# VH-VL binders against Vacuolar protein-sorting-associated protein 25 (vps25): the designs that were tried, part 21

Target 1, 194 residues: Vacuolar protein-sorting-associated protein 25 (vps25), of Dictyostelium discoideum (Social amoeba) (q55gd9)
Amino acid sequence: MSNQVFQFPPYYHKEPFFTIQPILNTRKKQFQMWQDLILQYCRYYKIYELDINESIKSNSVLFNNEKINRKLSREALKSIIDDIIENGFAEWVDKEKEKEKEKDKDNNNNNRVLIMWRKPDEWASLIYKWVADCGLLNTVLTVWEIQNGDDSKKQEFHQLNTTILMKSLKVLEKQSKCQTFSQDENVGVKFFSI
Below, E stands for the ipSAE of ESMFold2; O stands for the ipSAE of OpenDDE; V2 stands for 0.75 times the mean of E and O plus 0.25 times the DockQ between their complexes.

## First folded at step 12 (VH-VL; framework fv_pimurutamab)

Design k2 (from w3 with light chain Y94F; at its last look DockQ between E and O 0.75; V2 from the best seeds 0.73)
Fold by ESMFold2, look of step 12:
Structure k2 (fold): chain C 194 residues (1-194), chain A 120 residues (1-120), chain B 107 residues (1-107)
Amino acid sequence: as target 1 above (194 residues)
Amino acid sequence: EVQLVESGGGLVQPGGSLRLSCAASGFTVSSNYVHWVRQAPGKGLEWLGVIYRGGSTDYGNEFTSRFTISRDNAKNSLYLQMNSLRAEDTAVYYCARELYGYDWEYFDYWGQGTMVTVSS
Amino acid sequence: EIVLTQSPATLSLSPGERATLSCRASQSVRSYIHWYQQKPGQAPRLLIKDASNRATGIPARFSGSGSGTDFTLTISSLEPEDFAVYYCQQYNNFPYTFGGGTKVEIK
């Protein structure tokens, strides 16, 4: 066994990667490379949300390479995130809530982004399989038990972001594989056999 | 016209050392990324390492302790210092340019190579 | 490190024929693959960038496809100057690695 740290790809070590490239084909590849890096990094560290302002202010190693003295600008990062959202791997967190809280004159002022390095339908399949394999169909679980309970400790969805978990349960509800309902302070879920 | 010319190859005994040169023209080596790649006779290509614009270097894992890439900006040249040579290091050695600021991670210009033979 | 396996090792064909060369990666390299051509006694020449994009000056008869672990270089109608060795190279991870090559030779 040993300590492990995320291994950055070759292009992270090169200055042009940190500046939006002017040639369209080069920029399209650059954006794909940033998407892949962001998704891999977030998967490695189990990061489900990024805060753009804090990432820039804290000089996050993901977006700031001190060895070459290069850092993504806020505008560049925003453009890359917008592209990831258009490709279906991210979304703004609570757009109406973010806008109202920040009182932004520019309606495009979003800061927190949900990173879906595994999509809700894929999480849904993992959760349903686990419920079925553990003999928990037709019983009631809380959302907390799925995320944090002792029985889920070995599952990839253990400690899954609550927003992504709820999206994943909604996928199952549309498939008639579960139903959610209110509990005091909690959300309950009953999974159905098919 | 971009050109890269390797030199300094020859016959070396096992355990010996050799310094290869790569003279560049038509571009500035310190403004680009330049790599060393080798090819054993009848074999495929093997990446050795790179020198970055700022002068830092990275190497393939097997070469980190034995090979050193350096640069002389006044001569617009790079060097590959090879120590503790083995028979397996017998190859044609190329320097190759990766262009700064356009396109990603490929070698657009190569030298014609210099032959290193490690034997006897 | 990522191993690239090219097949076949040798492809014997006549001018005018279609050549299909395979490159298989030991793990996903997404689309981070380049293809090179090397003629005897010469340095490699870039052919295809990022699995599918022809490099500057490369004739349209060369095309590339694939993603993930399986990649293909196709030469639609071989010309006499196309008889050479072809290599794939990945840049998904350090160290950069090359395939073992496919030699396209005259039948």
Scores: ipSAE 0.637, ipTM 0.837, lowest interface PAE 1.6, mean pLDDT 88
Fold by OpenDDE, look of step 12:
Structure k2 (fold): chain C 194 residues (1-194), chain A 120 residues (1-120), chain B 107 residues (1-107)
Amino acid sequence: as target 1 above (194 residues)
Amino acid sequence: EVQLVESGGGLVQPGGSLRLSCAASGFTVSSNYVHWVRQAPGKGLEWLGVIYRGGSTDYGNEFTSRFTISRDNAKNSLYLQMNSLRAEDTAVYYCARELYGYDWEYFDYWGQGTMVTVSS
Amino acid sequence: EIVLTQSPATLSLSPGERATLSCRASQSVRSYIHWYQQKPGQAPRLLIKDASNRATGIPARFSGSGSGTDFTLTISSLEPEDFAVYYCQQYNNFPYTFGGGTKVEIK
């Protein structure tokens, strides 16, 4: 795989891009641009989860442009992420431990976000098409095979985040296109021809 | 009023060098993004490069080795140094201001251009 | 680089007619497309911002639409001053690129 470095868009090199714009319409566009960039970046590197705190702490190149000496603040990044969530391209990752603290629904403490440059239904369609194209309908596949199998290496959903994959499979289940079941330490999926 | 005025164009031989100037008024070059764009006779527009607020630059891939953009803040001017000129470099050269921040990036003001002719 | 293909290369119309110009990108540029008008001997003038927003001072007869790879500039009723070359330009990726232009000429 040619070590191709992600190419940032032109607006990434503009100082105002890293400052939340006060004008509503300008800010809306700014947030769209950030969404586009974040999704594009994550797609390129197959990043499915972002840690806001870690991203800021580590000076992630996504949010810190050394060339122009600009970086997003945590608050700014959070606001952008919230917008991305609102647009359906991200969701907060529920910490298992946070289930116990149901009481502090302070959404303010969420730090990890699942990034979905494709929605589950889109992934579902891609996966089902692949299964069909491979002649694997009415066969059983494991989630692992879908994610890591040699046959899926050329597919965009190769190494897809498990949470996203499971969401996608649920979409297919609702469409009666597959059925998931527990198989040992893995999840099996039987795909149906419709 | 925002104005950009290009100068320095003329006839140059292949392999020669030329430095173009863009004098800005009505805005501060160091506070904006200013680009160079050229247009060959009867052809379309071609982006050459940009100088950012911080003074850094980016170029089109084909121009990185031959063209250099710089600025003089005191003169509120930017420059395009062109080396190893070729016949295909014959064009009208424009400097253009990019508006960003208040609105999204676009070239809102252009100079009238200066003609560069590379010919033996 | 992203290639922007404009069609038709030349559009011959009469005043009062509707003009439809196409700009197609080799890959998605989302809405990060601008349109410029250029008259002979003049520098380009910004016409449409971000696919669909008229620039300041641009008449209402000009409109832009599209997203992703397909964009359209429409002039609802051509005025004599509208006969010019129109360029689309993307800023989604480096380098900035322009379409080849569409010349709107009088029939």
Scores: ipSAE 0.813, ipTM 0.926, lowest interface PAE 0.6, mean pLDDT 94
ESMFold2 (binder alone), look of step 12: mean pLDDT 89; pTM 0.883

Design k3 (from y1 with light chain N92Y N93S W94F; at its last look DockQ between E and O 0.87; V2 from the best seeds 0.80)
Fold by ESMFold2, look of step 12:
Structure k3 (fold): chain C 194 residues (1-194), chain A 120 residues (1-120), chain B 107 residues (1-107)
Amino acid sequence: as target 1 above (194 residues)
Amino acid sequence: EVQLVESGGGLVQPGGSLRLSCAASGFTVSSNYVHWVRQAPGKGLEWLGVIYRGGSTDYGNEFTSRFTISRDNAKNSLYLQMNSLRAEDTAVYYCAREGYPYDWEAFDIWGQGTMVTVSS
Amino acid sequence: EIVLTQSPATLSLSPGERATLSCRASQSVRSYIHWYQQKPGQAPRLLIKDASNRATGIPARFSGSGSGTDFTLTISSLEPEDFAVYYCQQYYSFPYTFGGGTKVEIK
């Protein structure tokens, strides 16, 4: 019975927001506004990845405002995404330099982007606190249990994107707060006291 | 040169209706984003709503059922139709223009306002 | 909706003194705050854009700062013409909201 919808900010309803502005200071503000909108939208719907080509092709409401007949161009969206990446809130996931399959080569490189509306070190803190609060230090958990298990169902990291989760565990490893290891097709993790 | 002038204020009874006008000069209303903002005597500013370049509107939540913003492009004017007026609607009513795209969401031109008094 | 709380409600100062006006948002609005000046019997005038940028024609004695939830308007050396009410306004989300105002009295 989820009747809630994302509430767009006032500037989403204005035509100039959808056209890259020529004056540098105006454009810098425009790009900050797009970053804030994209991160808020993705957080609201728990979206961790965007596909640029698919977003444009499907007329995603995030980038296409039907009421004012305005849509970001692909070039504009890519410029905005590049800025978000430079600010540390996104990264390209389409980095293939070698073909995985010849039939998949029609997909453009630099098309899928990981959206980090909460950064890995923040996720890491949430996960470690939960492990400590639940008395699970010095035991072995699977990555699946953290992400999908019944014990994590009420946690914000439940169903977290796997790439972001692994980045978050790497943060904890560098802090000597856990160690990950392969366990057949699963990844196990053991968390340590301080 | 660039100006907004409100008119049509006056004394009305509770439950009555009133239509305010906002005449623009020096710019085209249909190419801009124009708002209505009110100010009760001795009180602060309260945003009422906006009309967009395409003619659609948005309102503050408590005004959506009683107030209607419209535009006449031939007269380069906007209107605020107010129905079911209450004592708390007593205020000076301003129209204001945004400075888009150079001044994101800022009201760079204001009229001098027109006074509406709702009293029996 | 986002509530903007301005303090103090009234600030009585002498010419030449420094005025510091506060605007606090009920949630983060980033830097999406404008400041307006309203002199007695007049419409508001845009003063500061996006927390810190003076609008065209605004004297250098006016400055703004802050981000997130806490914002400050400063008048470094009050002039008699600065007698007015000052309002902050957010545009982070609908509906647009204004603070309750700070009245600066110079006499």
Scores: ipSAE 0.679, ipTM 0.864, lowest interface PAE 1.3, mean pLDDT 89
Fold by OpenDDE, look of step 12:
Structure k3 (fold): chain C 194 residues (1-194), chain A 120 residues (1-120), chain B 107 residues (1-107)
Amino acid sequence: as target 1 above (194 residues)
Amino acid sequence: EVQLVESGGGLVQPGGSLRLSCAASGFTVSSNYVHWVRQAPGKGLEWLGVIYRGGSTDYGNEFTSRFTISRDNAKNSLYLQMNSLRAEDTAVYYCAREGYPYDWEAFDIWGQGTMVTVSS
Amino acid sequence: EIVLTQSPATLSLSPGERATLSCRASQSVRSYIHWYQQKPGQAPRLLIKDASNRATGIPARFSGSGSGTDFTLTISSLEPEDFAVYYCQQYYSFPYTFGGGTKVEIK
């Protein structure tokens, strides 16, 4: 796989982009630009979860541009993330589900955010189309097969975050296009022909 | 008044070199992002490159090897060094400023351009 | 690179008529499109920012719309001074690219 490096947009190389603009309209555009960049970056590397604290501590290239010696502050990043959440492209990760990963019990503030460069309904449509195209309607698939199966390797939803996938499947359920059920340690999905 | 003024254009032979100048007034070049854009006779606009506030530069892929953008902060001017000139480089060359901070990535101020003719 | 295709290449109209200019991107550029006006023998002038925002000093008869891949510049009623070439430009990704331009000429 040619180690294709993400190409940052032109505005990434501009110092003002890393400073929250005081003028409302300028800031609004700035936040949209950050949203677009974050979603593009996450899409490119298939990153579905961001840790705000870790991103700042690790000097993530997404938020720290060494070439121009600019970086987002934690507060700025948080504000941007809040805007992304408001726009429906992100959600805070519930701490209760994080109990399975390591005890970094730092501060009560949600630091992890689920990134969705596509909304669940969009993912749902892609998945259903794939199932239809593959002739798998009225069959049972596992969530694992959708995420990791050989047949889905060429699909954008390959290795899709489980939370996002489940949300997407719920959308399809509401549309009567599938039914989910528990199957051992996995979730089964029966897709219906409409 | 905010203004850009290009100079240095003229007739040059193929394979020759030319340095264009862009003098700024009413704003500081080193505090802004300034681009070079050219326009061949009767043709459209073509982006050549940019010099950033920090002095770094980016170029269109086809220009990276032949063109160099620089600036002199003391003179509040930027330059376009063009080497190995070709007939297809014949154009009016503009410098243009981005409309910071209000206009993201928009070129709000343009010079009047300087004509470069590459001909034997 | 992102290719911007403008259509029509030439638009012949009379003063007072409505002009509709199209700019299509080879891929989505969101709203990261600017429009410029260029009169003969002059440098380009910024006209519309980010698909739909008039630049400072631009008359209300000029408007922009669109997102993603399809953009439109509209002149509601052409004035004699509006006969010029119009360019769209994207800054979504490097390199910056311009459309081929639409010439609005008097019929």
Scores: ipSAE 0.873, ipTM 0.954, lowest interface PAE 0.5, mean pLDDT 94
ESMFold2 (binder alone), look of step 12: mean pLDDT 90; pTM 0.917

Design k4 (from y1 with heavy chain A106Y I109Y; at its last look DockQ between E and O 0.02; V2 from the best seeds 0.00; counts 0 for: pae O 13.3 > 2, placed apart)
Fold by OpenDDE, look of step 12:
Structure k4 (fold): chain C 194 residues (1-194), chain A 120 residues (1-120), chain B 107 residues (1-107)
Amino acid sequence: as target 1 above (194 residues)
Amino acid sequence: EVQLVESGGGLVQPGGSLRLSCAASGFTVSSNYVHWVRQAPGKGLEWLGVIYRGGSTDYGNEFTSRFTISRDNAKNSLYLQMNSLRAEDTAVYYCAREGYPYDWEYFDYWGQGTMVTVSS
Amino acid sequence: EIVLTQSPATLSLSPGERATLSCRASQSVRSYIHWYQQKPGQAPRLLIKDASNRATGIPARFSGSGSGTDFTLTISSLEPEDFAVYYCQQYNNWPYTFGGGTKVEIK
């Protein structure tokens, strides 16, 4: 059996791909390509959060191509991430939460980003459909049950990042399809039939 | 009833190309994750690649440069384009579905496979 | 990638005997492992889901156990139709990987 790993697209092996292009239209295309790559990579390894500084320091294979001796600078990566955020596929992680998780020395700059290869509304649809299909409408589930329950184990959203899940549930709330509430040390969710 | 049917296999010379087809019924290809898996004669199963419901693709390490997975939503079909074929590519090629959204991350339905023989 | 090692490569038994097949992962896969059965000239068939859950239509003589790195498929009493190759497959990490298979053959 061949050693199977994430396969980078052909453009990953092109030197110019790692240099921010000065021409606007070319840069737009480049950034789209980076977005696609980052989302694919994160989806492949189920990575929901990306640390920019750590990615650079650790020479992440995603941003450092040793074969062609090219890597993104932190500034370049940040610019790409900003673009991904603008496109709705990422969000900066809360600084307060970030400080609790990691002692980041990065002068109060955003460093961690939540990666969403699916947008919250898409996750919301999947979750609601699952609830409906399971006959769980008008019942109460916990966030934990959605993430870790046996019934959800075969769903794509199983073990979904809590932040993304909560965002998704918020979408459903806006659609009057569920209501979240505090339940002990967890969050309860009542899903409604429409 | 869910069904996958592979076709397009046959004899091809080394260096040649071949396009395999996987016709799906009973489910929508674009709504599922569908994979290609091959098995050399008397050997084990080897994952080749996948096409995601969003249309993106991933491949095994040794296949990314030679193999391309695509689909035709109108035909509800999947394809495997194989280029620069080698003798070691001789195998039965299967398409297999992940039963999204209920049967995730295992292969619930397989085609019967199509045999590809690469020989001079 | 996660490497799944199946042992033995070949298991020779008689009908009515107990078969014990092993699948070892190079790292923890939790319970995210499946077993497939493949008969000659056929595609693999899902047998066990998530280490211990029989798939629909699978006889009770088939059972799975294990967690982490060590998994076992057990056939309590072999039937003639059970002589086949069995594969384990993990989905804990990308890419999905298969074991090398265990052939259960008639002694």
Scores: ipSAE 0.005, ipTM 0.523, lowest interface PAE 13.3, mean pLDDT 90
Fold by ESMFold2, look of step 12:
Structure k4 (fold): chain C 194 residues (1-194), chain A 120 residues (1-120), chain B 107 residues (1-107)
Amino acid sequence: as target 1 above (194 residues)
Amino acid sequence: EVQLVESGGGLVQPGGSLRLSCAASGFTVSSNYVHWVRQAPGKGLEWLGVIYRGGSTDYGNEFTSRFTISRDNAKNSLYLQMNSLRAEDTAVYYCAREGYPYDWEYFDYWGQGTMVTVSS
Amino acid sequence: EIVLTQSPATLSLSPGERATLSCRASQSVRSYIHWYQQKPGQAPRLLIKDASNRATGIPARFSGSGSGTDFTLTISSLEPEDFAVYYCQQYNNWPYTFGGGTKVEIK
C-alpha cells in the first residue's frame, strides 16, 4: 500500500564510512560494506550500470549523504569499484574505448561499470529453471521474450540488462543447455534437456 | 579510561515523563556514536536510538514519537527524554558507545544502567 | 525490521559440557552479526564479531559460525564463569536488533 524506498544500512549514517580508512583491516571491512551497499541499492532499483562521473556530479544519494555532509570522492569510489571488480561483482564497460583513447593519447576514462549483484551463472540457472518449469525445453524462444515478454514479467530476470543476459546464455551454451541463433533485430534461443 | 554513567531513573506513573542522563569520560561524545539500549526485567536487549556526531538522531520505529535523544557537548553528556510512558517501558536503560576504528557497528563500552519503573 | 530468534531460551548444563546456541534471522543478515555475553547485574560484553571473529581477550572455547539467516555460538567446554545470558545483534539493516537471548544455567 505504501511507496517503497531503499532503506540504507546503519553504517551509511557514519562519517568514517565515506573516507578511505587508514587501518587495513578496517578498510577491508569498509570495502566489503560498500560492495554490499552498492549491490543492494542497484538490485533494489534494477540498476545494471553505474556512471561514476555522473554519480558524483549529480550527488547521487548512494554516494552522498546530505544529513552528515559527507560524500565519496571520485578517487574513493574508483578504489571501491576496483575492489568490486576484483571480487567478480562488476566490470568496466568501456575497456575497448579506453584502449583506443590511449592510442589517441587520451586520458584513462574508465567510467561506466556493469554491476552484477547476481553473477551470470546464477542468472543462467534462474532462466533455465523457468524454461523447464514452463515446459519450453526443445522449443525456440526469442531473447526478447525472456527479457521483456509477458510470460517472464514475474521473473527476476525480466528486463535484465542485455549484456548480462547474453553472458548468462553463454554460460548455458557452454554447458550444452541451450543454443543461440542470431537473426536480424533479435536472437533466438533453444533450450535443451541434459 | 572510557566510562559511561547513566542516571535519572526512578518510579514514574503511566503517562508521565522522565529524563535520563549519560555522563561520558575518557572520550568525547561529539566525536563518537552513542546509543541508548534498554532491557526489561527478565527480557532481552532493545535498541532505542542513536545520536550522530553532527547531532542528528535516529530511533527505533516504536520510539520515534515518544523518545528524544539530545547532547550537551560542554558537559560531555547525552540525554534521553521519555514521554507518555507506559508499563512496557519499565526497564534498565543503558548508554553504549560504538567501537571505532578497529571494526564496525558494535558496542564496546556500556554504562551500568539506570532503572526506570512505570507503575501506578 | 529484522527479527532475531534465539533458541533455546534456556540451556541447563554442567561445567565441561558443550553449549550450542542458535540465532535465526527473519531475513539474510549476511555475516553482520555480533554476539554478547551478559552476567547477572552487569552490562553486556562483546564476545564474537561478524559471526565468527572472537573479540580481544575472549578465550578460544568460544566460537561462532553461520551466515545468511542461521548462526551458532558454541562454547566447547563450559567454565563456571560462562553461565550467563547470550545475545546476538545484527547490523545488516536499520534499525539494530537483538535476539531475545539464551540463558546458560548450571544444572
Scores: ipSAE 0.591, ipTM 0.813, lowest interface PAE 1.8, mean pLDDT 88
ESMFold2 (binder alone), look of step 12: mean pLDDT 89; pTM 0.886

Design k5 (from y1 with heavy chain G99L; at its last look DockQ between E and O 0.87; V2 from the best seeds 0.77)
Fold by OpenDDE, look of step 12:
Structure k5 (fold): chain C 194 residues (1-194), chain A 120 residues (1-120), chain B 107 residues (1-107)
Amino acid sequence: as target 1 above (194 residues)
Amino acid sequence: EVQLVESGGGLVQPGGSLRLSCAASGFTVSSNYVHWVRQAPGKGLEWLGVIYRGGSTDYGNEFTSRFTISRDNAKNSLYLQMNSLRAEDTAVYYCARELYPYDWEAFDIWGQGTMVTVSS
Amino acid sequence: EIVLTQSPATLSLSPGERATLSCRASQSVRSYIHWYQQKPGQAPRLLIKDASNRATGIPARFSGSGSGTDFTLTISSLEPEDFAVYYCQQYNNWPYTFGGGTKVEIK
């Protein structure tokens, strides 16, 4: 894995970039720029989930630029995330799966967000193409093999978030290109030749 | 009127040093992002570096060791210190402002440029 | 760094003709590209912002389009004052880079 450090875009070094702009057009552009940066950063490091609170508390380099001594506020980040969600590149992570930690029920504020620099249909296309290229059509693969298998190491969807992967597979199912089924503790996928 | 005016260009020998100045009017340099861009004769534009509103600087990779950008807030001016000059540094040097805060990363105001000739 | 390739290098046209200039990026720059006009002996002038937005004071005959890697500057009807060199510039990736320029000259 080339120890290449993510290169931030030039606008990352602009102080006003870290303050929500009051002018609508400027803000719109600002939010687009943040969206692009966040998606690019997450893509680079294969980050599929962001915790807003943790990102702020940990002074994530994505939202805290020490060189210019600027950081996003939690409120600003939330607003940006909301915009990204509206644009279809993110979703709130449903707390239902985190049912085990009962205690902080009261703050209904969605804090975790699923980041999708590609839409499920795009991932679906990439996965199906890969399966076809590998001659694996009409065979059964596990979700694990798709995510973690040696054969997928060179693919962008390698180590793809399970939620996103499952969404992508559902897209393929709707296209009659695959069928998912439960197999032991894993999910099997049979891909079909069309 | 918003204006940038470069000065300090001239003839210098290889290995020499030169300091260019850029004087701003109609806006405050310390409140804006100002860049240096050069253009060799008959060639395209080349970005050299930027001084941010906070006073920090960034440079093109090839210029980090030889070029230094600074500013004097009292004079509302910025400078480009060039050391170890080479023949290939021969160019018109421009300072340019970003259109802040309304536009991002667009150089809306340019100086007239100052010519630097590096020759033996 | 991102390489911006402009084509053609020279465009010879007559006043009143349509000019189409291309800028291609070595990788996606999204819409983060500006166009500049430079007349002989003058500094560059901002022309188009973010691929498609005219800068203040720029005539309507100038338009920009494109996203990702392919961008186009169009002059619908060339005026005598439009004969100049045009540069594209990206700010999607560090460092800032310019295209090699397209010279629009009188035929």
Scores: ipSAE 0.862, ipTM 0.947, lowest interface PAE 0.5, mean pLDDT 94
Fold by ESMFold2, look of step 12:
Structure k5 (fold): chain C 194 residues (1-194), chain A 120 residues (1-120), chain B 107 residues (1-107)
Amino acid sequence: as target 1 above (194 residues)
Amino acid sequence: EVQLVESGGGLVQPGGSLRLSCAASGFTVSSNYVHWVRQAPGKGLEWLGVIYRGGSTDYGNEFTSRFTISRDNAKNSLYLQMNSLRAEDTAVYYCARELYPYDWEAFDIWGQGTMVTVSS
Amino acid sequence: EIVLTQSPATLSLSPGERATLSCRASQSVRSYIHWYQQKPGQAPRLLIKDASNRATGIPARFSGSGSGTDFTLTISSLEPEDFAVYYCQQYNNWPYTFGGGTKVEIK
């Protein structure tokens, strides 16, 4: 029996992949290849958030290839992430919140990234199909039951990131396929036949 | 003028060994990624392995124990050492350059090939 | 390991006709596919990069399309020098793999 680990693509093993390329057309392809790799890696391990600083400090294998002794600089990784965000596959998480403490001198730096290797539209479709297939239309479910319940344990959205789940439910609400309601710290959802 | 020239092919008995050479001109092998690819009499191309700029190597699954790629920077050449040869290793053997990163993972320059025949 | 299946194995056509060659991957390779042309007794020549981009010096009658698992090489009007074997190659997954080839021949 062998361990199931993510298999990196051939281009991950080549030094120029880890340095932002100077020629524009080459760099555009490089950034597309990094986007595809990051999304595939995160899908494989069901990672919904990346912490840029932690990834660099911990020498995450996604960004640090020990075989060739190369890793992305923080600046390069941030540039790649900015491109992924522009393409709609990621979002910054640590937005400018109220700054109560002065201990953290550089709170204006974006660091945590929500990774959407499957977009909310696609998650919405999977959730709605599951509800319909299980005969749960026109009944009330909690968000927790969708996310963590025993009935969803075999579904791809089991333990889905809460922010992505709520975005997905909003897609369904816009389609008149569900209605969410909040009761002090809880969220319920009713799914409709349409 | 960029060229790759393979040599060292020939007839060898099953279980034997053979060392193929690939001489480069017009570019530096240690600054590039050079691969070995073979083509049996018949139809298909089969990737064998690669030597990276730093000198490390990777191989196709079937070749990790029998084939070794090495490089001599002073001679601007690389080699394929083939051991425990079998009849199914009969093929034309090519070396091919990858112009990384511009032609991402494409083989832009090929040698003419050298024929290896494994038979009694 | 990604298997690339090319069809048909042989395509018999006359000069001036349109050739359509298929390459199907066992799982998605996105657009990370290259095409090569090989004439008898010669080494392969890079033809199409990344599914659709002609390599340097390749005539406009060659075009490629597709993404995911299904890819097509099209030769809009065959010239005598186009009768050759064509291979697809993927680099989405380790290790690199090639298709079995499609022979385009005169008939």
Scores: ipSAE 0.609, ipTM 0.819, lowest interface PAE 1.8, mean pLDDT 88
ESMFold2 (binder alone), look of step 12: mean pLDDT 90; pTM 0.902

